# Miniprotein binders against Uncharacterized 14.6 kDa protein in sodA1 3'region, part 19

Target 1, 131 residues: Uncharacterized 14.6 kDa protein in sodA1 3'region, of Leptolyngbya boryana (Plectonema boryanum) (p51586)
Amino acid sequence: MQTLAQMDILVVDDDPDTRDLLRFMLEDEGAIVTVAPNAKEALSLLERELPKLLVSDVAMPEMDGFELIGRVRELPKGETLPAIALTAYAREEDRQAALRSGFNDYLTKPVDPLELIRLVQQYCLAFPPDA
Key: E = the ipSAE of ESMFold2; O = the ipSAE of OpenDDE; V2 = 0.75 times the mean of E and O plus 0.25 times the DockQ between their complexes.

## First folded at step 12 (miniprotein)

Design R2 (from R1 with R30Y; at its last look DockQ between E and O 0.84; V2 from the best seeds 0.82)
Fold by ESMFold2, look of step 12:
Structure R2 (fold): chain B 131 residues (1-131), chain A 81 residues (1-81)
Amino acid sequence: as target 1 above (131 residues)
Amino acid sequence: STVRITIRFEGDDPEQLRQAVEWILRIARYLGLDVEVRVEGDTVTIEIRGLSPRQAKAIRAYVRIIARYLGLEVRVEIEED
């Protein structure tokens, strides 16, 4: 069974290994995955069409994930887009920064496959895809 | 057809090597794959058989991420079964 069948998910991370891994994991569950290597490309994609879920690295050069989510929250219907941050640390300071910036939740790196799928399912099921 | 991936971690800290194995076992369990682990001194070898090429690419990506995170030397070989 594909638990994320036809859910549109945008993954943003400047590490190509992370993009390859996350795309495989999510597509293996049936998702339609778009990847972006930086926040600028991600914003271009988001301005055209919002996905069901955004998964974004925080630590990116030039425009980081905090700046990205801030701009996303200003887009039409972007204020309610579910968004998960990827962070190198699970310290309380990092968690608070992600939530304060507008993310709904976070995952620590390196990403645990079971944690990723569980959290993604949680947010995708709360907002089923438009027909 | 299926492929086989062979992963060799090398390091002087047994805890780092144990953590690397633990992370690889997590993704292998998720994918329903059987793994063989061999420990020889400061080298750990992990072999996984019966993978699709897509699975092997994903595991190689994860292995590189884990090696960077833990500061381990790693070598990866992918061969047809």
Scores: ipSAE 0.753, ipTM 0.884, lowest interface PAE 0.7, mean pLDDT 88
Fold by OpenDDE base, look of step 12:
Order: sequence, then structure tokens, then C-alpha cells
Structure R2 (fold): chain B 131 residues (1-131), chain A 81 residues (1-81)
Amino acid sequence: as target 1 above (131 residues)
Amino acid sequence: STVRITIRFEGDDPEQLRQAVEWILRIARYLGLDVEVRVEGDTVTIEIRGLSPRQAKAIRAYVRIIARYLGLEVRVEIEED
């Protein structure tokens, strides 16, 4: 079913398996998915055009997801871009850290693609894609 | 054309093997795929048929993620159906 049709999503993760998995699962629901292997490339993409949703790993080399989202929030209209963090830890402390850094929500690794789809669907309903 | 993927998880912890199978079954069922599971000692074999090449690639990626997370040995074979 195409529940995410026309939704632009940027996925940032240094693991190629994660990128392959999430790209497929989200595209299978009709989303328009772009992937980036690191925060630097992601930021370059975001500076050019904002997606409808950002999904980013937090534990990345060179620039982590917390720094990335901080930079995003400084961009024009970046203040309201929905963003989901992918984290290795499920503790409430880690959730709060993600939220304080600027993420709107979080999922724990290994990422359950079905859970991600459901979460993305919620954002799609709250912020429907452009016609 | 369609392909078949054969996944073999190996480990000495039956609970980890069970979890691995459960996660793979969830995604396979979500995609409406035909799945067969066989348990042989410390090895679990999962066979999924009728996959598109793209589906097979995604499932293989997921298998590797699960294996790394659980610390399981894994072999994946993809062949034409």
C-alpha cells in the first residue's frame, strides 16, 4: 500500500545495510527517498532543499546526528522540519538527549522498518505532502 | 524474474535464534512473501520464495543487521526462482 506517496524523506546513516533497508521499505510505501552516508553530505543536501522528513543516525563518525540536527535547525525553515533520530540506546536519558538536540522523535537500533513506517505515517498525517 | 533467498543463522543461544527468525518472518509477512523455516540443532534455515531482486536485497541487508546485533553467524544465498 502506498501510504507515504509523494513524501520526500532523507535518510542519513553510515551503515549501507541500513540505507538499503530503509530506502526500500519507505519507497515500497510510495515515499521519495534520498540517502546520505554521512552528516556532511546530508547537510549539503538539506541546504539545497529541505525534505518533508529527516531520519538520521546519531552515532556517526566525524559529525554525529546531534550536531547535524543542530545545523539543520539553523537553516531557513529548518526549525520546523520533522526529524527522527536512530539511536543504539533505549534509555529515557537518550531520548531526552535526542529531543534536546533538536529531534522530534527517536527509534532504537536495530531499526524495525515496520515501526519506522508507522511513525513516518503519523508525520505524514500531521504534515501531508504537497499535492 | 523472481528469486529465492536462503538464510542460515547459527548460534548456541536458542533465544537469539528465535528472535532472528521472528524479525525475518515479520518483514516477510509484511511483504506477503512465502516463507519456510527449518530448525536443525544450532542452525535455523529460512527460505523465502517469490522475491523481486529489490526485495531480496533489502531482506539480505536486514539479515546482516540482525546478525550483527545478535552476534549470530549467518549465511545468505540468493538464486533465481
Scores: ipSAE 0.866, ipTM 0.942, lowest interface PAE 0.4, mean pLDDT 92
ESMFold2 (binder alone), look of step 12: mean pLDDT 86; pTM 0.865

Design R3 (from R1 with Y62W; at its last look DockQ between E and O 0.86; V2 from the best seeds 0.83)
Fold by OpenDDE base, look of step 12:
Structure R3 (fold): chain B 131 residues (1-131), chain A 81 residues (1-81)
Amino acid sequence: as target 1 above (131 residues)
Amino acid sequence: STVRITIRFEGDDPEQLRQAVEWILRIARRLGLDVEVRVEGDTVTIEIRGLSPRQAKAIRAWVRIIARYLGLEVRVEIEED
């Protein structure tokens, strides 16, 4: 079943295994997935065209996910882009930090692809892709 | 066109080995793949057959992520069927 059919998703993570895994699992659900290995490249992509959903690692070198989402929220239409943070910690303070920085939700690492799919499905239902 | 993946986790904590198996089975079964598991001392072997190359690549990535998270040694072999 293609539960994420035609949904444009950008995945940002400096770990190539994470990029490979999440790209495959989301594409297997019918999503259109683009991956970026760092925040700088992600921002360049986002400045050109916004996806339906952003999934970003938080702890990245040079520019972390908190700074990335801040920049995204300053872009035209970026203020409403759904965004999910990937974090190493499950503490409430970390969740609040992600939300305060501009993320809509968060998942803890190691990222369970099935949990990510479920969460993405929620956003797909709330904000269906353009027909 | 189809490949077989053999995963070997090694560790002295049986619970960590069990958790590793659970994580791998979760994804493999979601993809509708048959999985065989063998336990030999401190080594767990997981064999999955009939994978597409793309599936094998994704599972290998997941295996490496889980191994790093749990602090387990792991070896992965991918062979054509």
Scores: ipSAE 0.858, ipTM 0.938, lowest interface PAE 0.4, mean pLDDT 92
Fold by ESMFold2, look of step 12:
Structure R3 (fold): chain B 131 residues (1-131), chain A 81 residues (1-81)
Amino acid sequence: as target 1 above (131 residues)
Amino acid sequence: STVRITIRFEGDDPEQLRQAVEWILRIARRLGLDVEVRVEGDTVTIEIRGLSPRQAKAIRAWVRIIARYLGLEVRVEIEED
C-alpha cells in the first residue's frame, strides 16, 4: 500500500516548493512523476500523453483547476482519468464544488505529502503494474 | 555522500512552532531520519543528519511551505556531512 510502482502521475501546482516536494515524495514511492507549473502547460502535456492520475491545484492564475478539470474531461479517455484537487479552503461547499467540477477527491493545503501518498495509493488498486 | 540540514523557525506563537516541528518530524520519520530539536526562546532549531541531497531538497521545500502557511520566519542551511 506504500508503493506507487510505475504509477504515472501529473502534478500541477504554481508553487515550485509544492512541485519539488510532491515530486520527490511520490518518486520515492516508485511513481513516475511529471510536473506542470500551470493549467496551460498541464493541458498541453495531457494532450500528448494521458497519465494514470492527475493531481491539480485549484487556485492558479489565468486558468484555475476547475477550468482545467473541465477541459480534461473533454479529452479522449479524460472523462475517466482519476483526479485529485488541492484546495486552500476546506468548507463543505468548496468540497462539493471540487467534486461537481469533475475531480474524484481533494486535499486541503498545505498538502501533507503523506496524505497525498495514501490517497494516491487507493488508485493504484485500479491499475496494478504488469507482471 | 550525505548532508546535514539545519532549520531555524522563529515566531511568537508556541503552538505554531510546535506544529511546524510536528510536520517536520512526521516526514523525517517516514524517510527513516533522526531529528534533533532544540528550543531557545522564540526559536526552534531542527537538525537532521544523514540525508541524501534529494531528501534535503524535499525537506527544504516542505519547510518553506510550512513557514509560509504558519507565518514563521525560517532559515535553512544544508552542509556536507
Scores: ipSAE 0.790, ipTM 0.898, lowest interface PAE 0.5, mean pLDDT 88
ESMFold2 (binder alone), look of step 12: mean pLDDT 85; pTM 0.845

Design R4 (from R1 with R30Y Y62W; at its last look DockQ between E and O 0.87; V2 from the best seeds 0.84)
Fold by ESMFold2, look of step 12:
Structure R4 (fold): chain B 131 residues (1-131), chain A 81 residues (1-81)
Amino acid sequence: as target 1 above (131 residues)
Amino acid sequence: STVRITIRFEGDDPEQLRQAVEWILRIARYLGLDVEVRVEGDTVTIEIRGLSPRQAKAIRAWVRIIARYLGLEVRVEIEED
C-alpha cells in the first residue's frame, strides 16, 4: 500500500547517499520527492513553490538548516509548512534549538528511513493530499 | 531486469556488524526482498537477489551511510541477476 500518494516532499541534504535513499523510500510510498544538495538551492525551490513537507539536514556548509528554516518561516505560507530536522546525535539543548528554530520535529542520524516514513505519514494525515 | 547486490562488511566489533545487518534486513524486509547472510570471522556477507536497479541503488546508499556511521569497511557489488 502507498501511504504517501500525492504528498509533495522536499528533501535537503548535502550527502548524495542520503538524498538517493530518502528519495527512493518516500517515492516507493507514493510521494512526489524533490531533492536539494544545499540550503541555497532549497530556498530557490521553496520561493517558487512550497511542498507539503520539508525534510532538512541541519549541519550543512555555508547556510545550515537553522538558517534555512528561519528563512522558510518568513516566506508566504511558509509559517505553517511542516518541517522535520535531521540532526546528529544531540544533547537535549540541541533538540530544543531545532524546535526553537522553527522545525516541527526531528530525527537523529543515521536517519532510519522507516522512522522517517512513519513521521512523514503523521504529517500526511494532518495535511492530506490535494485530490 | 533484476540485479543482485553483494555487501561485505568487515570490522572488529561484532555488535557493529550485527547492527549493520539488522539495518539492512529491516529495509530489505520492508521491500519484500529475500536476504542471505554469511558470517565468517570479522566479515559479514549479505546477498540480496531480485532487486530492481532503483532498489539496488537505494540499498547501496543505505549501506554506505551505515558503513560511515559505524566505521566499518565495506565493499558493494551489483551484478545482473
Scores: ipSAE 0.792, ipTM 0.900, lowest interface PAE 0.5, mean pLDDT 88
Fold by OpenDDE base, look of step 13:
Structure R4 (fold): chain B 131 residues (1-131), chain A 81 residues (1-81)
Amino acid sequence: as target 1 above (131 residues)
Amino acid sequence: STVRITIRFEGDDPEQLRQAVEWILRIARYLGLDVEVRVEGDTVTIEIRGLSPRQAKAIRAWVRIIARYLGLEVRVEIEED
């Protein structure tokens, strides 16, 4: 299907399997996917051009996803960039931590690609491309 | 130009094996792939046919993720159809 046609998505995760899986699944729906193996590289990409959606692991070495989203929110127009956290924990307190740090939503690992696609679809509808 | 992937999960907890199958089937069915499942003792074999090389790579990645999450031993084989 092509439910995410032309949607720019940045996926940040230190696990290459996660990057490969999510890249494929999102591209299969027509998205334009960029992947980054760490927060530093992700931030460099984001400083150059903002995607339509950020999907980021939270538990990454060196710089975690919480710090990353904090930096993103300081970028021009980064304050409104939709962002989804990928977390190992499903507790409500963990969800609240992700939201407080700046993420708009979160998914627990292992990330169900179908759930991610559904969630991304919702954001696509909520934040359509500007004319 | 299509490939077949054979996935073998091994573990002593039948519930974990069931979960592994469920996770794999969820993706395989979404992609419209032909899947067969066989259970033999503490080993579950999942065979998926008609995959593109790109699909096979993605499925393998998913298998690895699920194996790590569930703590299962896994072996993956990819061969041309």
Scores: ipSAE 0.871, ipTM 0.943, lowest interface PAE 0.4, mean pLDDT 92
ESMFold2 (binder alone), look of step 12: mean pLDDT 85; pTM 0.847
OpenDDE base, look of step 12: ipSAE 0.869; ipTM 0.942
ESMFold2, look of step 13: ipSAE 0.785; ipTM 0.896
ESMFold2 (binder alone), look of step 13: mean pLDDT 85; pTM 0.849

Design R5 (from R1 with V37I V76I; at its last look DockQ between E and O 0.93; V2 from the best seeds 0.83)
Fold by ESMFold2, look of step 12:
Structure R5 (fold): chain B 131 residues (1-131), chain A 81 residues (1-81)
Amino acid sequence: as target 1 above (131 residues)
Amino acid sequence: STVRITIRFEGDDPEQLRQAVEWILRIARRLGLDVEIRVEGDTVTIEIRGLSPRQAKAIRAYVRIIARYLGLEVRIEIEED
């Protein structure tokens, strides 16, 4: 069952285990997954071509996920790009801060890969792969 | 070919060990994998059989994430089935 077929997804996280896990889980659902180990590499990719969905860690060295999403929202068509934050902070204020920074949704760490798939599927249904 | 992964968590906190087991069981259930669990004092051993190499890589990655988050020592062995 490939609920994410034709979905280009960019995963940004400086932890190689997180990149490996999320790539597998999303590819197993049919997605085309690109990974980036930091926000600067992610921005290079995003400036060339936007994915259908961005999944990004917030706590990254040098450029964090808040700065990354802020820059994404300034790109052509970047204002409407669905983006999910991976955050260590579960308090309501912290969740609201992620949403105000430009993310559409969030998941708390450690990321439950089944909840990530559910959330990604939710956003994919809003933009079906067929036109 | 299929592989077998053996995961050994060690730690002083039984609640952390229980959480690790529950998280592994959730992903194993989703993937339809056969799981055996042994609890021996401060050590929990989880063995999963019949994995593809791709599944084993993903589970190894998740196990390492879990161990770091919970502060558990972990050893992971992957063998041909």
Scores: ipSAE 0.750, ipTM 0.886, lowest interface PAE 0.6, mean pLDDT 87
Fold by OpenDDE base, look of step 12:
Structure R5 (fold): chain B 131 residues (1-131), chain A 81 residues (1-81)
Amino acid sequence: as target 1 above (131 residues)
Amino acid sequence: STVRITIRFEGDDPEQLRQAVEWILRIARRLGLDVEIRVEGDTVTIEIRGLSPRQAKAIRAYVRIIARYLGLEVRIEIEED
């Protein structure tokens, strides 16, 4: 069963292994996945078309995930785009920082792809793709 | 066609090796793949057969991520079945 069928997801991470892993795992569940290697490219994509879900690394060079999500929230209809942060730290203060910056949820690295899938499934159910 | 991936983790901490194996097993089983494991001293070998090229690429990526996180040495071989 394709639990994420037709769900558009943008994954932003400067690590090519992370992009390869997450793209495959989410596509294997039926999602339509786009990947970006940095926040600048991600923002360009988002300005053109919003996905159903944004998954972004926080600690990225040049522009980090906190700044990225801030810019996204200023875009038309970007204020309600579900977004998940990926971070190296599991401290509560880091989780709160992600939420305050504009993310809806939070996962720690190294990313467990099965955990991500479960979390994405929750958003798929809450915000199903257009028929 | 299908490929085989052979993963060799090396480290002096048995618990780290165990964790690495467990994470790889979890993803392999989620994909419906059979896994063979061999332990030789401080080296653990994981062999997975019948993978699609895309599956092999994803597993290789995950192996590298795990190795970096745990500070393990790793060798990865991918060959056609």
Scores: ipSAE 0.845, ipTM 0.934, lowest interface PAE 0.5, mean pLDDT 92
ESMFold2 (binder alone), look of step 12: mean pLDDT 86; pTM 0.868

Design R6 (from R1 with R8T E22Q; at its last look DockQ between E and O 0.91; V2 from the best seeds 0.81)
Fold by OpenDDE base, look of step 12:
Structure R6 (fold): chain B 131 residues (1-131), chain A 81 residues (1-81)
Amino acid sequence: as target 1 above (131 residues)
Amino acid sequence: STVRITITFEGDDPEQLRQAVQWILRIARRLGLDVEVRVEGDTVTIEIRGLSPRQAKAIRAYVRIIARYLGLEVRVEIEED
């Protein structure tokens, strides 16, 4: 299926297995996926060019996902970039923390790639890729 | 060109083993792949054939994630068809 055709997605996670899994599953749906192993590299990429969607781990060494999304929201056009958090915690207060920090939504780890695809599809429909 | 992946989970909690199998089955079926499952005591073996190397790599990654999350022992073997 090509449900995410022409959608640029940046995936940020310090776990190489997560990066490999999510890259493949999203590309299999037609997305154009870039991966970054940490927030610093992700920010460098984002400062050059914004994707259509950001998917970021929250619990990362050095700079966590909360700080990353804060920096992203300060970038030109970064204020409206859709962003999904990946978190180990499933409590509602953790979801609210992610939203308050600047994420649009969140998923709990271990990430169900099919659930992520469905969520990304919603954003694709809400914010169609440029022609 | 195509490969076969054999996944072996081991654990003393049958429910954890069942969960691991179900998660792998969901992805395999999403990719249009048939799966064979064998249960032997505290060991579950999953065999998937006809995978692309990229599919096999992704499934292996997911298997490792699942094993770490559930605290299961796991062995993954990938061989060309």
Scores: ipSAE 0.844, ipTM 0.934, lowest interface PAE 0.5, mean pLDDT 92
Fold by ESMFold2, look of step 12:
Structure R6 (fold): chain B 131 residues (1-131), chain A 81 residues (1-81)
Amino acid sequence: as target 1 above (131 residues)
Amino acid sequence: STVRITITFEGDDPEQLRQAVQWILRIARRLGLDVEVRVEGDTVTIEIRGLSPRQAKAIRAYVRIIARYLGLEVRVEIEED
């Protein structure tokens, strides 16, 4: 059962274990997953072609996820790109910071694979792939 | 074609060891995999059989994430089943 078929998803995280885990879980659901190890590489990819969904770590060295999403929201068609933040804390202040930065939603680290799939599925229904 | 993963956690906090086991059990159940757990003092060994190589790589990644979050020492071995 592949609930994310045809969904192009970009995952940004500086931790290779997180990239491996998230790629597997999403691909197991049928998604087409691209990974980036940092915000600058992610921004380069996004400037060339927007995915249908962005999942990005916030706490990354050099350029963090807050700066990344800010840049994305300035891109053509980037203002409506669904984006999920990965954050180390579930406190309300952390949630508010992610939403103020331009993310649509968040997941707490360590990422719960079941919660990841549910949340990504929610956004895929709102933004189906181009036929 | 299938592999076996053996995960060994070591730590001095039994609650953290129990939490690690719970997280592994939950993902293993989602993937339809049976888990065997053995406890020896401050060491917990988890064995999962019948995994695809892709499942084993993902479980290994999750195990490493868990170990870092909880401050546990971990060793992971993947072998042919």
Scores: ipSAE 0.710, ipTM 0.863, lowest interface PAE 0.7, mean pLDDT 87
ESMFold2 (binder alone), look of step 12: mean pLDDT 86; pTM 0.860

## First folded at step 13 (miniprotein)

Design N4 (from N2 with R30Y Y62W; at its last look DockQ between E and O 0.93; V2 from the best seeds 0.84)
Fold by ESMFold2, look of step 13:
Structure N4 (fold): chain B 131 residues (1-131), chain A 81 residues (1-81)
Amino acid sequence: as target 1 above (131 residues)
Amino acid sequence: TKVEITIKFTGDDPEQLRQAVEWILRIARYLGLEVTVEVKGDTVTIRIEGLSPRQAKAIRAWVRIIARYLGVTVEIEIEED
């Protein structure tokens, strides 16, 4: 079953294992996945073309995910782009920080790819792309 | 080409080893793969057969993520079937 067919997803994480795993699992569900190893490359991609969904690690060197999402929210059509944060911390303060920064939701690491797929499906149905 | 992956976790906390097995089984089951598990002392050996090279790469990535998170030692061997 390809529940994510035609879904463009950008995955940003500085861990190559996370990029390899999430790309495969999402593509196995039919998604079109682009990966970026850091926020700078991610922002460059986002400025050229917005995906339907952004999945971003928070704890990245140099520019972290909070800075990335802040800049994304300033892009044309970026204000409504669904975005999921990947965070190492499950504390309530960490959840609130992710939501205040502009993410729509979060998942704690280690990111179970099946939980990510389920969450992605929910956001793809609830937040269709701007036409 | 089909691939076989052998994963050996070593750790001093049985609950961490059990959790590692559970996480691997969940993904393997989703992919429709057959898994065998053998427990010997402080080591768990997991064998998965019939993988594609892409599936093996993904499983290897997940295994490495799990090992870092749980703080367990891991050895990974991939061979052609």
Scores: ipSAE 0.763, ipTM 0.883, lowest interface PAE 0.6, mean pLDDT 87
Fold by OpenDDE base, look of step 13:
Structure N4 (fold): chain B 131 residues (1-131), chain A 81 residues (1-81)
Amino acid sequence: as target 1 above (131 residues)
Amino acid sequence: TKVEITIKFTGDDPEQLRQAVEWILRIARYLGLEVTVEVKGDTVTIRIEGLSPRQAKAIRAWVRIIARYLGVTVEIEIEED
């Protein structure tokens, strides 16, 4: 369908099934997807080059998503990088915590890939890829 | 290469099984895949045909995620034609 053509997305999640699923679904829509199994590797990638959108699990071992987004916001141009949090908790206070930590949006697990795609489409329109 | 995937959910809660099917159908339909669902006792069998290997891998991943979330038992078979 290619609704996300040229959209550079980094997906961070310690679950390989989630990485495989989301990569496929987003790439199927034409996105350019990179995946990272943990926040440390994600940060290394982000320090080299910022994507158009960051999608990150929050509950990860060693370094969680809240810590990751904090580090990202300290990077050059990282302060404006759109970022979506993925979490197991659906409570409003958890959503607010994600937003306060630096994420722009929030999705609960299990992540509905179609819901994610729709959300990413919104960001693609708001922040179109370089021509 | 065409692939067929067979998914078997087992559980004593019919509502959980219904939800499992719904989650799988959501993705399968989006991908334009035809799905067959069979309910027999406490087991629901979902068959999807005509998949690419990549689609099959993605659906398998989704099935595993859903099974863990719902706490249902799952068996997955992937067969290449």
Scores: ipSAE 0.862, ipTM 0.939, lowest interface PAE 0.4, mean pLDDT 92
ESMFold2 (binder alone), look of step 13: mean pLDDT 80; pTM 0.768

Design N6 (from N4 with I27L; at its last look DockQ between E and O 0.91; V2 from the best seeds 0.84)
Fold by OpenDDE base, look of step 13:
Structure N6 (fold): chain B 131 residues (1-131), chain A 81 residues (1-81)
Amino acid sequence: as target 1 above (131 residues)
Amino acid sequence: TKVEITIKFTGDDPEQLRQAVEWILRLARYLGLEVTVEVKGDTVTIRIEGLSPRQAKAIRAWVRIIARYLGVTVEIEIEED
């Protein structure tokens, strides 16, 4: 449908099924998707070039998503990078924790790929890709 | 290349099985795929035809995610035509 054409998105999740699913769904909408299996690799990618949107799992081994977003916010222009957290917890306090940590939005697992696409579409409109 | 995927959910909780089907149907419908659902005892069989290999891979991934989340047993078969 190409609703996310030219949108550069980085997806971070230690689950290969999640990476495969989200990559496909977002690319199917025309996004340019990069995936990372862990926060360390994601950070390396982000240090080289910032995407238009970061989508990251929070519960990851070694370095979790909260730690990752903290590091991202320290990068040049990283302070304004839109970021969506994916978490198993649906409690309001968990949502607030994600927001306080630096994420702009929050989705609970299992992540409905259609819901994610709709949310990403909003960010695409709010932060359109460079012409 | 056309691919057919057969998904079998098994469980003793009908509500879990219903939810599993709903999750899969939602995605399949979005992708414009035709789905057949068959219920037999404690097993629900979902068949999706006419998929691209990439679609099949995505559906399989989603099925596995949902199965783990709901704690239901799942068998997945992918056949290329």
Scores: ipSAE 0.868, ipTM 0.941, lowest interface PAE 0.4, mean pLDDT 92
Fold by ESMFold2, look of step 13:
Structure N6 (fold): chain B 131 residues (1-131), chain A 81 residues (1-81)
Amino acid sequence: as target 1 above (131 residues)
Amino acid sequence: TKVEITIKFTGDDPEQLRQAVEWILRLARYLGLEVTVEVKGDTVTIRIEGLSPRQAKAIRAWVRIIARYLGVTVEIEIEED
């Protein structure tokens, strides 16, 4: 039933509806979810402790997701943090831009919550280790 | 506490209304929820029963996202028992 048991996930999106939906869907599968409404708050959380997975919107005001992931990749152990981009654009050019910025994968908006769960499951163990 | 949500989509394009219904039905079925759908003119009414408050909040969020994406008007009512 709970395929994401105790997996630590950070979700970054400036849309409160997206934060509410994704938090619920992931927590319903057992994940431990932290949300951030912008990249600045996300960086503050990430500098304190890295999650097991980052899910971040790209098109955010002030600091966008491309700049956010660039900063994340400079953090200790941040180079290998799995990160999924949420983007409005589905063209191959847009996919390449997300990957060049440092994301590992992407989903197009509106984010189908069932597709998000499936993709997140690919990046996590059945449950996190104690540490 | 169980909750009931009523969703009314209004729009000029029947295909967009059908798409909205399909997206809502898929999520509701994934959550094991009972759904009824009524179509009247340019309005589709979806009623979902037996939700927890957390489920209702998630469904409302998804509905609002869908409405903005498709450009359709939506009304949402949530009632407790």
Scores: ipSAE 0.775, ipTM 0.891, lowest interface PAE 0.5, mean pLDDT 87
ESMFold2 (binder alone), look of step 13: mean pLDDT 79; pTM 0.756

